# VH-VL binders against p38851r773to978: the designs that were tried, part 29

Target 1, 206 residues: p38851r773to978
Amino acid sequence: EAWCYFQDNFKVGSKTLFHVLFGDKSQVFPSSLFLCKKGSNLNNNSYWERIRRAKEDASCQFELCRKLQFQLNRTSNFIKDLLWLKDDNDNFKLVLQQRVTKIKQGYYFEVEEGPIIVKFPLCHPLLLRVRFIIAECITSQGESLKKCDLAILYDFNYVESIDKLNTKVEKLWLFERIHLNWALRYCKLEHSEINRKTREYLKKFN
Below, E stands for the ipSAE of ESMFold2; O stands for the ipSAE of OpenDDE; V2 stands for 0.75 times the mean of E and O plus 0.25 times the DockQ between their complexes.

## First folded at step 11 (VH-VL; framework fv_felzartamab)

Design m9 (at its last look DockQ between E and O 0.50; V2 from the best seeds 0.00; counts 0 for: pae E 8.9 > 2)
Fold by ESMFold2, look of step 11:
Structure m9 (fold): chain C 206 residues (1-206), chain A 119 residues (1-119), chain B 107 residues (1-107)
Amino acid sequence: as target 1 above (206 residues)
Amino acid sequence: QVQLVESGGGLVQPGGSLRLSCAASGFTFSRYYMNWVRQAPGKGLEWVSGISGSGDYTYYADSVKGRFTISRDNSKNTLYLQMNSLRAEDTAVYYCARSDWIYWGMDVWGQGTLVTVSS
Amino acid sequence: DIELTQPPSVSVAPGQTARISCSGDNIGSKYVYWYQQKPGQAPVLVIYDDSDRPSGIPERFSGSNSGNTATLTISGTQAEDEADYYCQVWDSSSDHVFGGGTKLTVL
């Protein structure tokens, strides 16, 4: 199992940053995703929809879900060997779900993304989940500093099969360790692109 | 330019049925969560039902669950409320109202249509 | 299962500040919306997300929300502000919930 964690600060409130990243008009996703072929006409987002209430904790005011649809970037060495999601047109299209899982007093947001399953040759399937956390910077008295932090947690583990997603492969082969290291590096690139696009979008609000 | 117009209200007998319509214009209808809110004469506002932009998810107040059905036709920019097994307590002005995915407030309301259930 | 309680009426002199409360268990953890309704008319949204004002709503309208109480504040109250005011939240058990309404009278 492996994970990586990124944290960036922004000179805007948490509701503004949430809108920039996940708003109906935002174009940060799916184009910022490493697996996404940029500029493809297959790249789109569904609108956020309220879904039937799941058993969420008491802090969550919203249960919202959307789908990111995008064409797979076939030019990467990693991608040409990935387990492909078939569609009727064989366009290597992926559908990735995002869910707002927690909102607290308008100062805190959690969004979960995935899971996505990737299969490298000679390896068990690799499960990827992503969590976005936006937290307002507040004083000890609860006053907003008009700043927030974005944390992105990428979580990986090999599973025994695509039908056993709650399993963990404990003993990794050399090839699995090598591919895990490659996956961690591409998360750094994806984070960089998310950060760049977010800051570019924020300038348009100025 | 953003507008909602309700229609289909009227007088019905207890146990009867009625179908309300709400015509939307001036905005991308399919992007918005839509609501029905009612107000009995001289009383406050009561949320009745809501429907997601795609129409795939519907929600109902306990007081109407099983009797009312919300639906939408995004090709006609129209919201519907099918009301069955009507009771005197359903007598109200019925409003349609638009809400946004991030703002669960209702920023555009229609003028309302009166439903009277006479016993 | 949140229930929103508003005073049935509030009276204020012209030019003074009116405060309309909306009480609910842990309402500070929710976004609060305020609506103005004049007789025979549809409601109009005057505050969203606790404290934000839609375009076209006068700056004298403001809102706050913390703990168990949200408050709509109208500074410099004018005769045209005489109306019924409703608070509203979304609740996971009851969906959209409205308060009982407050009649604001400007003497």
Scores: ipSAE 0.007, ipTM 0.556, lowest interface PAE 8.9, mean pLDDT 81
Fold by OpenDDE, look of step 11:
Structure m9 (fold): chain C 206 residues (1-206), chain A 119 residues (1-119), chain B 107 residues (1-107)
Amino acid sequence: as target 1 above (206 residues)
Amino acid sequence: QVQLVESGGGLVQPGGSLRLSCAASGFTFSRYYMNWVRQAPGKGLEWVSGISGSGDYTYYADSVKGRFTISRDNSKNTLYLQMNSLRAEDTAVYYCARSDWIYWGMDVWGQGTLVTVSS
Amino acid sequence: DIELTQPPSVSVAPGQTARISCSGDNIGSKYVYWYQQKPGQAPVLVIYDDSDRPSGIPERFSGSNSGNTATLTISGTQAEDEADYYCQVWDSSSDHVFGGGTKLTVL
């Protein structure tokens, strides 16, 4: 499968890091998406919704969902169909869904993002999905520590070529392979921008 | 000033219905998860129902499922609790309380409204 | 479903330290919230996320949570601290779960 992942350490607790990245007042994503217009304020009223109860373990877990809206930049001609909404002026906006699929209170968060569909001429569309994991530091025995001052961010990026039926296309011709590679590079750029904005915010927060 | 004010409590016969309201002010109402919590006379606190900020998702304690309906009108900054098929054990002071979107402590409470179910 | 157990009552002399326990299976993995309720009044959040204090809550209030027990500690207890105290957690199956409450008497 075509995927890439990134790992970053932050000298803050997972809760803090989560709020910086995914808090309802966070400005990281509105300014971080490479394929969208920077500095959008479209998400000022985009709040997390508790959508259902997660499977119960010893730790408290629940699922949240929100939709982020972004203005498309000039390169967004490659983003097509399912994630587009028209505003009152018939302008297309990208709608990005984020789901907090797992919260273990105090030390662990999983956030799924996407999908994003990117269409290129003469190619099958690419489906991009991202999974974020925020975890506290662990002991040598593998035990998570609540309210640790060190959080780890994992960013898993998955890119798939899909056909008209949203089925994975495994055999790609040369030009599709090139686009797939570009998509992976975009994922890296996205991560870099998110990381930059996050660290910038943390400097202000501390 | 952040404030919640309950109303609609009163005396009702068993099997009867009552609708409670909670008026919110001083904050962005639609941002917050809202709760109803009740307290029977001389007893502890019991969570009754919750509703997401948008109102799209509602949750109930088992003790009130099928009988109570929580709703909200964000344009009026008001939370509601429709109580049907009331029972004597539903007698309590009913509080509305605000929860943050994450780590859901209830940081703002109303003064409560008394519901008495008695024949 | 998680159940939270509190002692029905705790007594303390003025100026002494009061400790109210809240027990539950693996409660240390959850965030615990504490509420103070005085007679005829609504509950007031006094501790959130185990040990954090809301604005306006005196510093003599503190909280801890580990293992199977959360503890509300009131150092230098004053007469005005006489109240019922409730612990609370959120659970995926039961939503908000309260303890049975503890009546704190200041002797």
Scores: ipSAE 0.249, ipTM 0.747, lowest interface PAE 1.5, mean pLDDT 85
ESMFold2 (binder alone), look of step 11: mean pLDDT 93; pTM 0.948

## First folded at step 13 (VH-VL)

Design n01 (framework fv_erenumab)
Fold by ESMFold2-Fast, scan of step 13:
Structure n01 (fold): chain C 206 residues (1-206), chain A 117 residues (1-117), chain B 110 residues (1-110)
Amino acid sequence: as target 1 above (206 residues)
Amino acid sequence: QVQLVESGGGVVQPGRSLRLSCAASGFTFSSYGMHWVRQAPGKGLEWVAVIWYDESDKYSVDSVKGRFTISRDNSKNTLFLQMNSLRAEDTAVYYCARDDYGYFDYWGQGTTVTVSS
Amino acid sequence: QSVLTQPPSVSAAPGQKVTISCSGSSSNIGYNYVSWYQQLPGTAPKLLIYDNNKRPSGIPDRFSGSKSGTSTTLGITGLQTGDEADYYCGTWDSSLSAYVFGGGTKLTVL
């Protein structure tokens, strides 16, 4: 009966925004972050448009989306900052916490602040996705990405739905996972090199 | 046990200044946001200002902007409210309160500020 | 005027029950968690309810909170003379970037 889950354990002390907003449900807060190039032809805009229209036409059989909307209605503008976490095996984990100046309810949740745009397409029984769009890439030796020509996508339930997706969408998901692991491991690389490697990889799917 | 003790209140003429202090004990002061809340005689509670645990965010009610400044000293476990250009309508009991992510779980006893000619 | 609206007073006899309402808007109660505070005569306020309906340690179950849309209520059952106090609802207002309180409700136990 999970409507979303925190697939990779994330814990930041006892007093975190997750504990305030979700209480005992903090451990099921969204996980599975992905990175992809901003403006890529892999955004599949027609797919999301079809999902949105299907929801309107069918009086929404998707209880998962209603549960997520209920949780999101309790979100406040306490969310802030970008965090880089490191696990016991030296793997990096990216968590985005953004100041929320505007929230729009519906089949997607939109958040906008400066150069960062966040879109949460909530209404799909097989796939729940969140997309962050970063306009400029600024890196530090501490491995923080605050503004990048990279779109960040995280998914509440993608892995369990992979077998029900077409081959191209499955390849996009695998690319996103590969790109995220590469970026987290090599975050000290120059922004231009990240973009070059991303373009080269995307040619395999065009 | 958690304890908050306000001090610095008194009787002052309009246009003068006062600095209120709130001494905290019994908890890790640097881990909590802190608020000032006031109450005029016979009136309700009015929020005045907040300061985050790391001083990254400070907000105050419009009626005191430019006159009141909230600050803290985490090494001394002390919260401050600097009040300049005091007006008769600033007359109130001033409470400090601890913020546990959106609610005030502990309050001080209050210190009285009276602005009169 | 206060941003959150409460009745100025309520009254009942010992052993009875009362409900105190608090209404706001989408930028405060409709969006954020709500708390309730009790102020006994001559004392500082004390937290009664947090996160809409949770009680701190030491608060008896006679006190309860609920939230629906842009409104919230405090319920008190088994009224005792020691419950005579002023009661305030409070929450963060995201549009004002400020914490806001209701105007307060004076409970008289007759």
Scores: ipSAE 0.000, ipTM 0.428, lowest interface PAE 19.1, mean pLDDT 61

Design n02 (framework fv_erenumab)
Fold by ESMFold2-Fast, scan of step 13:
Structure n02 (fold): chain C 206 residues (1-206), chain A 117 residues (1-117), chain B 110 residues (1-110)
Amino acid sequence: as target 1 above (206 residues)
Amino acid sequence: QVQLVESGGGVVQPGRSLRLSCAASGFTFSSYGMHWVRQAPGKGLEWVAVIWYDESDKYSVDSVKGRFTISRDNSKNTLFLQMNSLRAEDTAVYYCARDDYGYFDYWGQGTTVTVSS
Amino acid sequence: QSVLTQPPSVSAAPGQKVTISCSGSSSNIGNYYVSWYQQLPGTAPKLLIYDNNKRPSGIPDRFSGSKSGTSTTLGITGLQTGDEADYYCGTWDSSLSAYVFGGGTKLTVL
């Protein structure tokens, strides 16, 4: 198992990271961040250039969810149930204020004994890579994590214009960097090793 | 219904190039990985190459590496195989196939490539 | 050359049953799901079995698959003349970073 090489103190978080970012038997890759070739420089320019080219490519098509109004109302209520908490070690956690047992149309949660896993529907095929969000496993000192919150990423599912899409994609890149920094901090792995382990994990589900 | 239609095959001399196309319809092409598989006359199936739905990853068999390039155009629902430096050993029927979690659920009818003098 | 080993041919009479074997290693069948494909004379291959033992919609239950360790088998019961075809097992190989097929088995219904 690829993730078994991560720190034991965070084995649940490590499993959750790979489970959330890639999903069980998922054939859709979450982001270009984790699809970087061994030894390649992984940076904002590479990610943004890929998305910019995709936007300008003839293959780039935008299809909006037909039930946008109902889903926006559900999204608003969902976001109001989310709390940003700071623990005694200055770590930030996203926690559901109330237990949610029902799957909302287009939205679903897995509330576990440990981290909360949130899955969002994707209305634009261009954004199929972003299916999963780790709500509770993110740790960092500082309030920057609150700016890379689920409201920004979730809003990707309801983009109405290309300009808004570009802005949100940039914010998604920032969120992915925070997740990568969390993994580096707690898994004791280099970028190249994390990319290798991630690709090996995905290869098991081919 | 799901359909895959190959084209671009023909008779060519060794050392020349050919580009094969596979036109897809009846499904969201941009959501699936795609493969090329070939079959030489009287021989078995040989996998050639795969391309992920977003072009982020590509793999090919060693015998064609550096000579064949797999690509796609999601706006036109079309898969391509650019074949350079063709050899007699490349003579085969070439099939395109759709990837569904590591197996080929739909295949085209094939296009014939003959490399001869 | 061939990474997955199949018998080159098998024969049986109408109404009988037949089993086609496919043997590999830990880098392929041992680690990945296996599929089986049927190729009728002059036609493109068709998916017959996926994920070791599952049938696509429209495939009769006369066809079955099983996997044990580094080997897999395709079972066909109640043989019909329309089952005459070449059968191929297939899976991913991690050491080659390639999808690999068996050499194929020609089924003749006599």
Scores: ipSAE 0.000, ipTM 0.427, lowest interface PAE 19.7, mean pLDDT 61

Design n03 (framework fv_erenumab)
Fold by ESMFold2-Fast, scan of step 13:
Structure n03 (fold): chain C 206 residues (1-206), chain A 117 residues (1-117), chain B 110 residues (1-110)
Amino acid sequence: as target 1 above (206 residues)
Amino acid sequence: QVQLVESGGGVVQPGRSLRLSCAASGFTFSSYGMHWVRQAPGKGLEWVAVIWYDESDKYSVDSVKGRFTISRDNSKNTLFLQMNSLRAEDTAVYYCARGDYGYFDYWGQGTTVTVSS
Amino acid sequence: QSVLTQPPSVSAAPGQKVTISCSGSSSNIGYNYVSWYQQLPGTAPKLLIYDNNKRPSGIPDRFSGSKSGTSTTLGITGLQTGDEADYYCGTWDSSLSAYVFGGGTKLTVL
């Protein structure tokens, strides 16, 4: 139903992007997730009062969306087989292994067994699927990429199944709150439990 | 209620510096982004700069980049605009406005800056 | 100069309807939400419309906004002499990383 499109202003391979990738080597976090981490606001009551107020006024959603660049995008062209990963030695490197596959309402990187699901620290009981798209990359013919942009799509349909959530504003407020409250720490759920929940939600929307 | 009061304007010669202040009251200043918008005599509105509520994000228009610096002091509920290397084209009424990148819901009365020899 | 285009002036009689247009590009109006501001002579601007079509508390329903593609319009019905002012559209420009205003439209109530 409702779509959000995000364009990230961070450069690929920057220290900022690399910092977002710290943690489990099996995880890939788009640079956009860095914008959700605001440690200075974790204990700031005025920040949470503002978020609470914005739940009833769409203006804060648009301000949050502007910082994260969430907006409806009707058409986009994206390169395939491009992924930036952190290795075991905490080195950032470019990996060309994933393929972007179109599905109903968007695109996702597809591994042989299915789409890539980004694990959020507080994904239980909510699972938010992130489709990360690599915008058009300018390349020299027969050479490496010269420049790339990163675009992230957030599919709020996975959250729409929660009876207590009714609007896109409420979903974005909850997304921001969940991310910041737990300081990007992993869910208490084990990897297998998170995957099980993710498959259940995917079946619901497929 | 919500009040934004600008100060620090005046007449200065080209190349000099000036610092504008905006005193905020009637709301939780530390919860809102703040902007500077200017208007040259008889001309339209021109956005100058923005600073987010926690200072983590700042943007300014290219024509003032490197010369103007936006800052804030949340403990004093005050927004600042440090203007260096002033030029004749910087002559304008400068407004302080409340908003977080999307729109400006409250504006100050403005303070006049005239760059003249 | 300004990257958003508005007509320099518009006029109508009391009680009539007027519309003010604002045209941009894919990096501003086409991508972001738009707002409208009213500036009475000798005063600071006042927010009339935000997020394309929403009114702040205290703005009468005579004022409305709409967006289509890379253009937006401000509608004013039941014109009053007190509506005589300059009107500005505004939005964020993603390619410039800056907020941009239209050049302004002077509304004259005949």
Scores: ipSAE 0.000, ipTM 0.430, lowest interface PAE 19.4, mean pLDDT 60

Design n04 (framework fv_erenumab; at its last look DockQ between E and O 0.02; V2 from the best seeds 0.00; counts 0 for: pae E 15.4 > 2, grease 18.94 > 18.9, placed apart)
Fold by OpenDDE, look of step 14:
Structure n04 (fold): chain C 206 residues (1-206), chain A 117 residues (1-117), chain B 110 residues (1-110)
Amino acid sequence: as target 1 above (206 residues)
Amino acid sequence: QVQLVESGGGVVQPGRSLRLSCAASGFTFSSYGMHWVRQAPGKGLEWVAVIWYDESDKYSVDSVKGRFTISRDNSKNTLFLQMNSLRAEDTAVYYCARADYGYFDYWGQGTTVTVSS
Amino acid sequence: QSVLTQPPSVSAAPGQKVTISCSGSSSNIGYNYVSWYQQLPGTAPKLLIYDNNKRPSGIPDRFSGSKSGTSTTLGITGLQTGDEADYYCGTWDSSLSAYVFGGGTKLTVL
């Protein structure tokens, strides 16, 4: 099990950043995903659907869920085998879920992404999950400094070696460790692409 | 809050079939693997089967292979266990459990299956 | 005929410490994370320990888990009457492609 996180600041409000990243009109996803073939006509995202949450968080009565469909970029040497679907044109596509798991008064957002399962020969598959947190600078009194228009994006990436059906594997052999390290590296690349596209979008529309 | 509610249990004769259901709520059902675990009267826990979140993989304990089939309907947030050719030794409380990285973080209250002639 | 081996019963007085052992093999406890479950009388099992030594939210720090080699141990300090229950270790067995439980340990508070 391994994880890495990234933090970036954006000169916009948290709500704005959320819309830029996850809004229905946003083009950040799925094109920014590492495994995504850029420019594919198969790449799309669904609308956010409301899923009623049981009373776990008073601040969020609903979870929002959407599906990201994208064509698999098979040019990467990292990808040996994946869970994919073939369409009628013999294209390999993946469906990735995103879930808004927490919303606090429009100033705090949590989005879960994944899992993506990557398989390698003779190795346990890797499970990739991402957690996005968008927050604003908060005063010591718990009030958001909205006037500063400063949002913070946290990108938590989890890479786990799993046995059959999501069981964590504690002991990894050499090739598994290598693949794990590659996965962590790709998480960084993906994060960079997300940031790049987000900033590009902000320049165009803000 | 996460909730799992089993149903479909009952008393059946050997050789008969029964279908258990587990209704899930309070979480994104399609994002989690699901398990069945059973417990015979006065006995310990026995793992029965697991199904992947996207139905891509299924596994079951040897004693039920060929007889029991685990399935799910993600659109209905429901887990199923089709039990065919039931035997007396299948008598147990059947629990559905949510999988999280190989452990069961939430359990239902169970449904009782009794196989008796 | 459980794949993992637990003592059938343990007992101690309130306030004391108890340990419950769970032994397996290289294909299960050896390289997979272990979980512990508590089952109070007449109730469904509850997750007590996950990933060898982690406590879910709501589980007091009186409960601890440890793993070494092909064995794991559940520790309970400051034993309370409410701790009287059955305890099960569990983990995935990579060779069997199955989840396996211990036989369970009945904890009696004297």
Scores: ipSAE 0.027, ipTM 0.623, lowest interface PAE 3.7, mean pLDDT 85
Fold by ESMFold2-Fast, scan of step 13:
Structure n04 (fold): chain C 206 residues (1-206), chain A 117 residues (1-117), chain B 110 residues (1-110)
Amino acid sequence: as target 1 above (206 residues)
Amino acid sequence: QVQLVESGGGVVQPGRSLRLSCAASGFTFSSYGMHWVRQAPGKGLEWVAVIWYDESDKYSVDSVKGRFTISRDNSKNTLFLQMNSLRAEDTAVYYCARADYGYFDYWGQGTTVTVSS
Amino acid sequence: QSVLTQPPSVSAAPGQKVTISCSGSSSNIGYNYVSWYQQLPGTAPKLLIYDNNKRPSGIPDRFSGSKSGTSTTLGITGLQTGDEADYYCGTWDSSLSAYVFGGGTKLTVL
């Protein structure tokens, strides 16, 4: 198998393969393998190209993953004024921070809306990417995800991303929220279009 | 052909111990978290414990904490539940279950534990 | 006490449709995927529905699941005598850090 297992399923303790599911479900495409930095950094003689298999360029795969996580962490300031509220149909709605009735400092925001209490993990790099893409989709299309350009990257190193959480309970809850967001925001588009936009996103954050 | 087969159940006196086993076949056992679920006579299902695929973490329900220990042997594809200081309220059918992302996709046939004087 | 609430029983004639409800809270059904399990008399439970509305291989399409807010529903159409069983909803509870099941619903086919 060319794929690496990145992390356990913290909710139930199972080993999980993290990968990108693109519009054509007949095949699985590893997002971290679409672009790989090659050449030497010594004299700026480096370039990006598509790699075919993880085994051929494991170092490039790890470098790309860490670079993406770093860039996404830098965009946390973009989202500080935006919060998500979950509705009764398990959908997230983007709201402005001034509607928040209570904020827990650090990794979670709590919003109480009648009988519903919503908790948002906002500082996780993977969730920041998911929220950034979802925010663009919802802001551009209202509450509809029909015409969104959503590429879910599932090949990040979760272990490092969640190391900053304080307890295993918080890690389990965050892991569950990541999977829920992925499932709710998966948009089916043609493979070529999804791959093209994914490459553009990766280049933008390089 | 995924199979889970429990064994080790029986009738036991209060305060004694019992060790349940679950033999797994038909899948890569070392890649899955494994759970124990029990069902008292005429009652519903109650989750008991989980162990991570690599044995790094374990959780159990409070009512058995300190008395029951979940463990596994990945080289033998076997899951265990060591039950100490057994009480009448532990009387149940014990099921071994495999989980994949928050749901139990395969269950064993169950093994009966009866705690009586 | 049961964290998820189900009716204790439901009944209908062959060929009819039944709906089994399961109610929880924001810490379980409200934020988590729900599964349904079928337990035939004298047997182990079997996965019937996962991720709110998906069927495992081998489960006929007359079984369906749905979720709305903090409640979930199992629907069974074209009832057959072989459907007579106990049905359980289940999900993770983030506040309890435990998997929780409903109390179970006994389906009787008349």
Scores: ipSAE 0.000, ipTM 0.435, lowest interface PAE 14.1, mean pLDDT 61
Fold by ESMFold2, look of step 14:
Structure n04 (fold): chain C 206 residues (1-206), chain A 117 residues (1-117), chain B 110 residues (1-110)
Amino acid sequence: as target 1 above (206 residues)
Amino acid sequence: QVQLVESGGGVVQPGRSLRLSCAASGFTFSSYGMHWVRQAPGKGLEWVAVIWYDESDKYSVDSVKGRFTISRDNSKNTLFLQMNSLRAEDTAVYYCARADYGYFDYWGQGTTVTVSS
Amino acid sequence: QSVLTQPPSVSAAPGQKVTISCSGSSSNIGYNYVSWYQQLPGTAPKLLIYDNNKRPSGIPDRFSGSKSGTSTTLGITGLQTGDEADYYCGTWDSSLSAYVFGGGTKLTVL
């Protein structure tokens, strides 16, 4: 298993940043390298569904969830459900789930995105989950400084969908390094694009 | 010192049109989303429309969709509401409001629109 | 009818406390910060509380706000005759793609 962590600082409140990333009219994800074909815009405005679950986190009593549609770009999706992966017109479609997993007084947001299966060139398929953490700077009285941090965690797990035997420890180790190198490379590209689009749209709130 | 001044209200017959203006001063107008909020006589506040600071996005309440158009001229620090096909239910005081993401920190004094047959 | 529900009126004597409730749903109060507005008779609305519980400069400490789940509450202590006004809660509703206000609560100081 492997992960990548990126952090950025923004001179806006956490509600503004959350709106730019996950709001009704967000344009961040239509430009992502994993999730959307470059130059396509299939991201529709979508309603957040309220999903009630057993209390697991003291700061959040509810789970909000929504689904977005993208044309797959630069990855193959190795999901068992083949009904949405048709290639009759060179288009691949992916439904991405986004779930708000924690909200603390509107100054802290955690959003989980995925899971999806990605296959980098020359690599074993990986299960990808992305976690966005938005934390606003506040005073001890709860006063917002209109400044927040964005942390993005890309979490990869191996998928047992390809039947491969472990031949040698050193060969398996090299294979893991190749997967991690490709995953890291694409995560850096994806993070850079998300950051760029986010800053572009934040100009609307200056 | 932030100021918002509405104008263009009046008495009109149903089916006619009016154009409301809001002159802004004391802040960088092009950096803020702007809203129209109305209040019928003796009634509560009703949000009407919003326009993003760069005109990239507009929203309005369903009851005015297709009839009202919000617009702005950032070079002249002016917000507009074009109201077509006016109905008696549109009778209200119309307020111009500046948004600071999620709340209205400054309001104009309002301009009165009366639609009567 | 308003998307956010407030009691239509409340009354109290000078010096007492009052509480005004505002109830909504996950798509508005549950998701977004809530603001409160005061409208004195014959005047434009004025921001009273923002981001659930914050006061803009010039608003005294006796005004307070809180939020729990899909409900929010405005508290006023040390009630004065000058507080006689209509009070509105407001927030963005993501499902409607619209800003929504409560129906308003008329505060009468007896």
Scores: ipSAE 0.000, ipTM 0.447, lowest interface PAE 15.4, mean pLDDT 74
ESMFold2 (binder alone), look of step 14: mean pLDDT 93; pTM 0.950

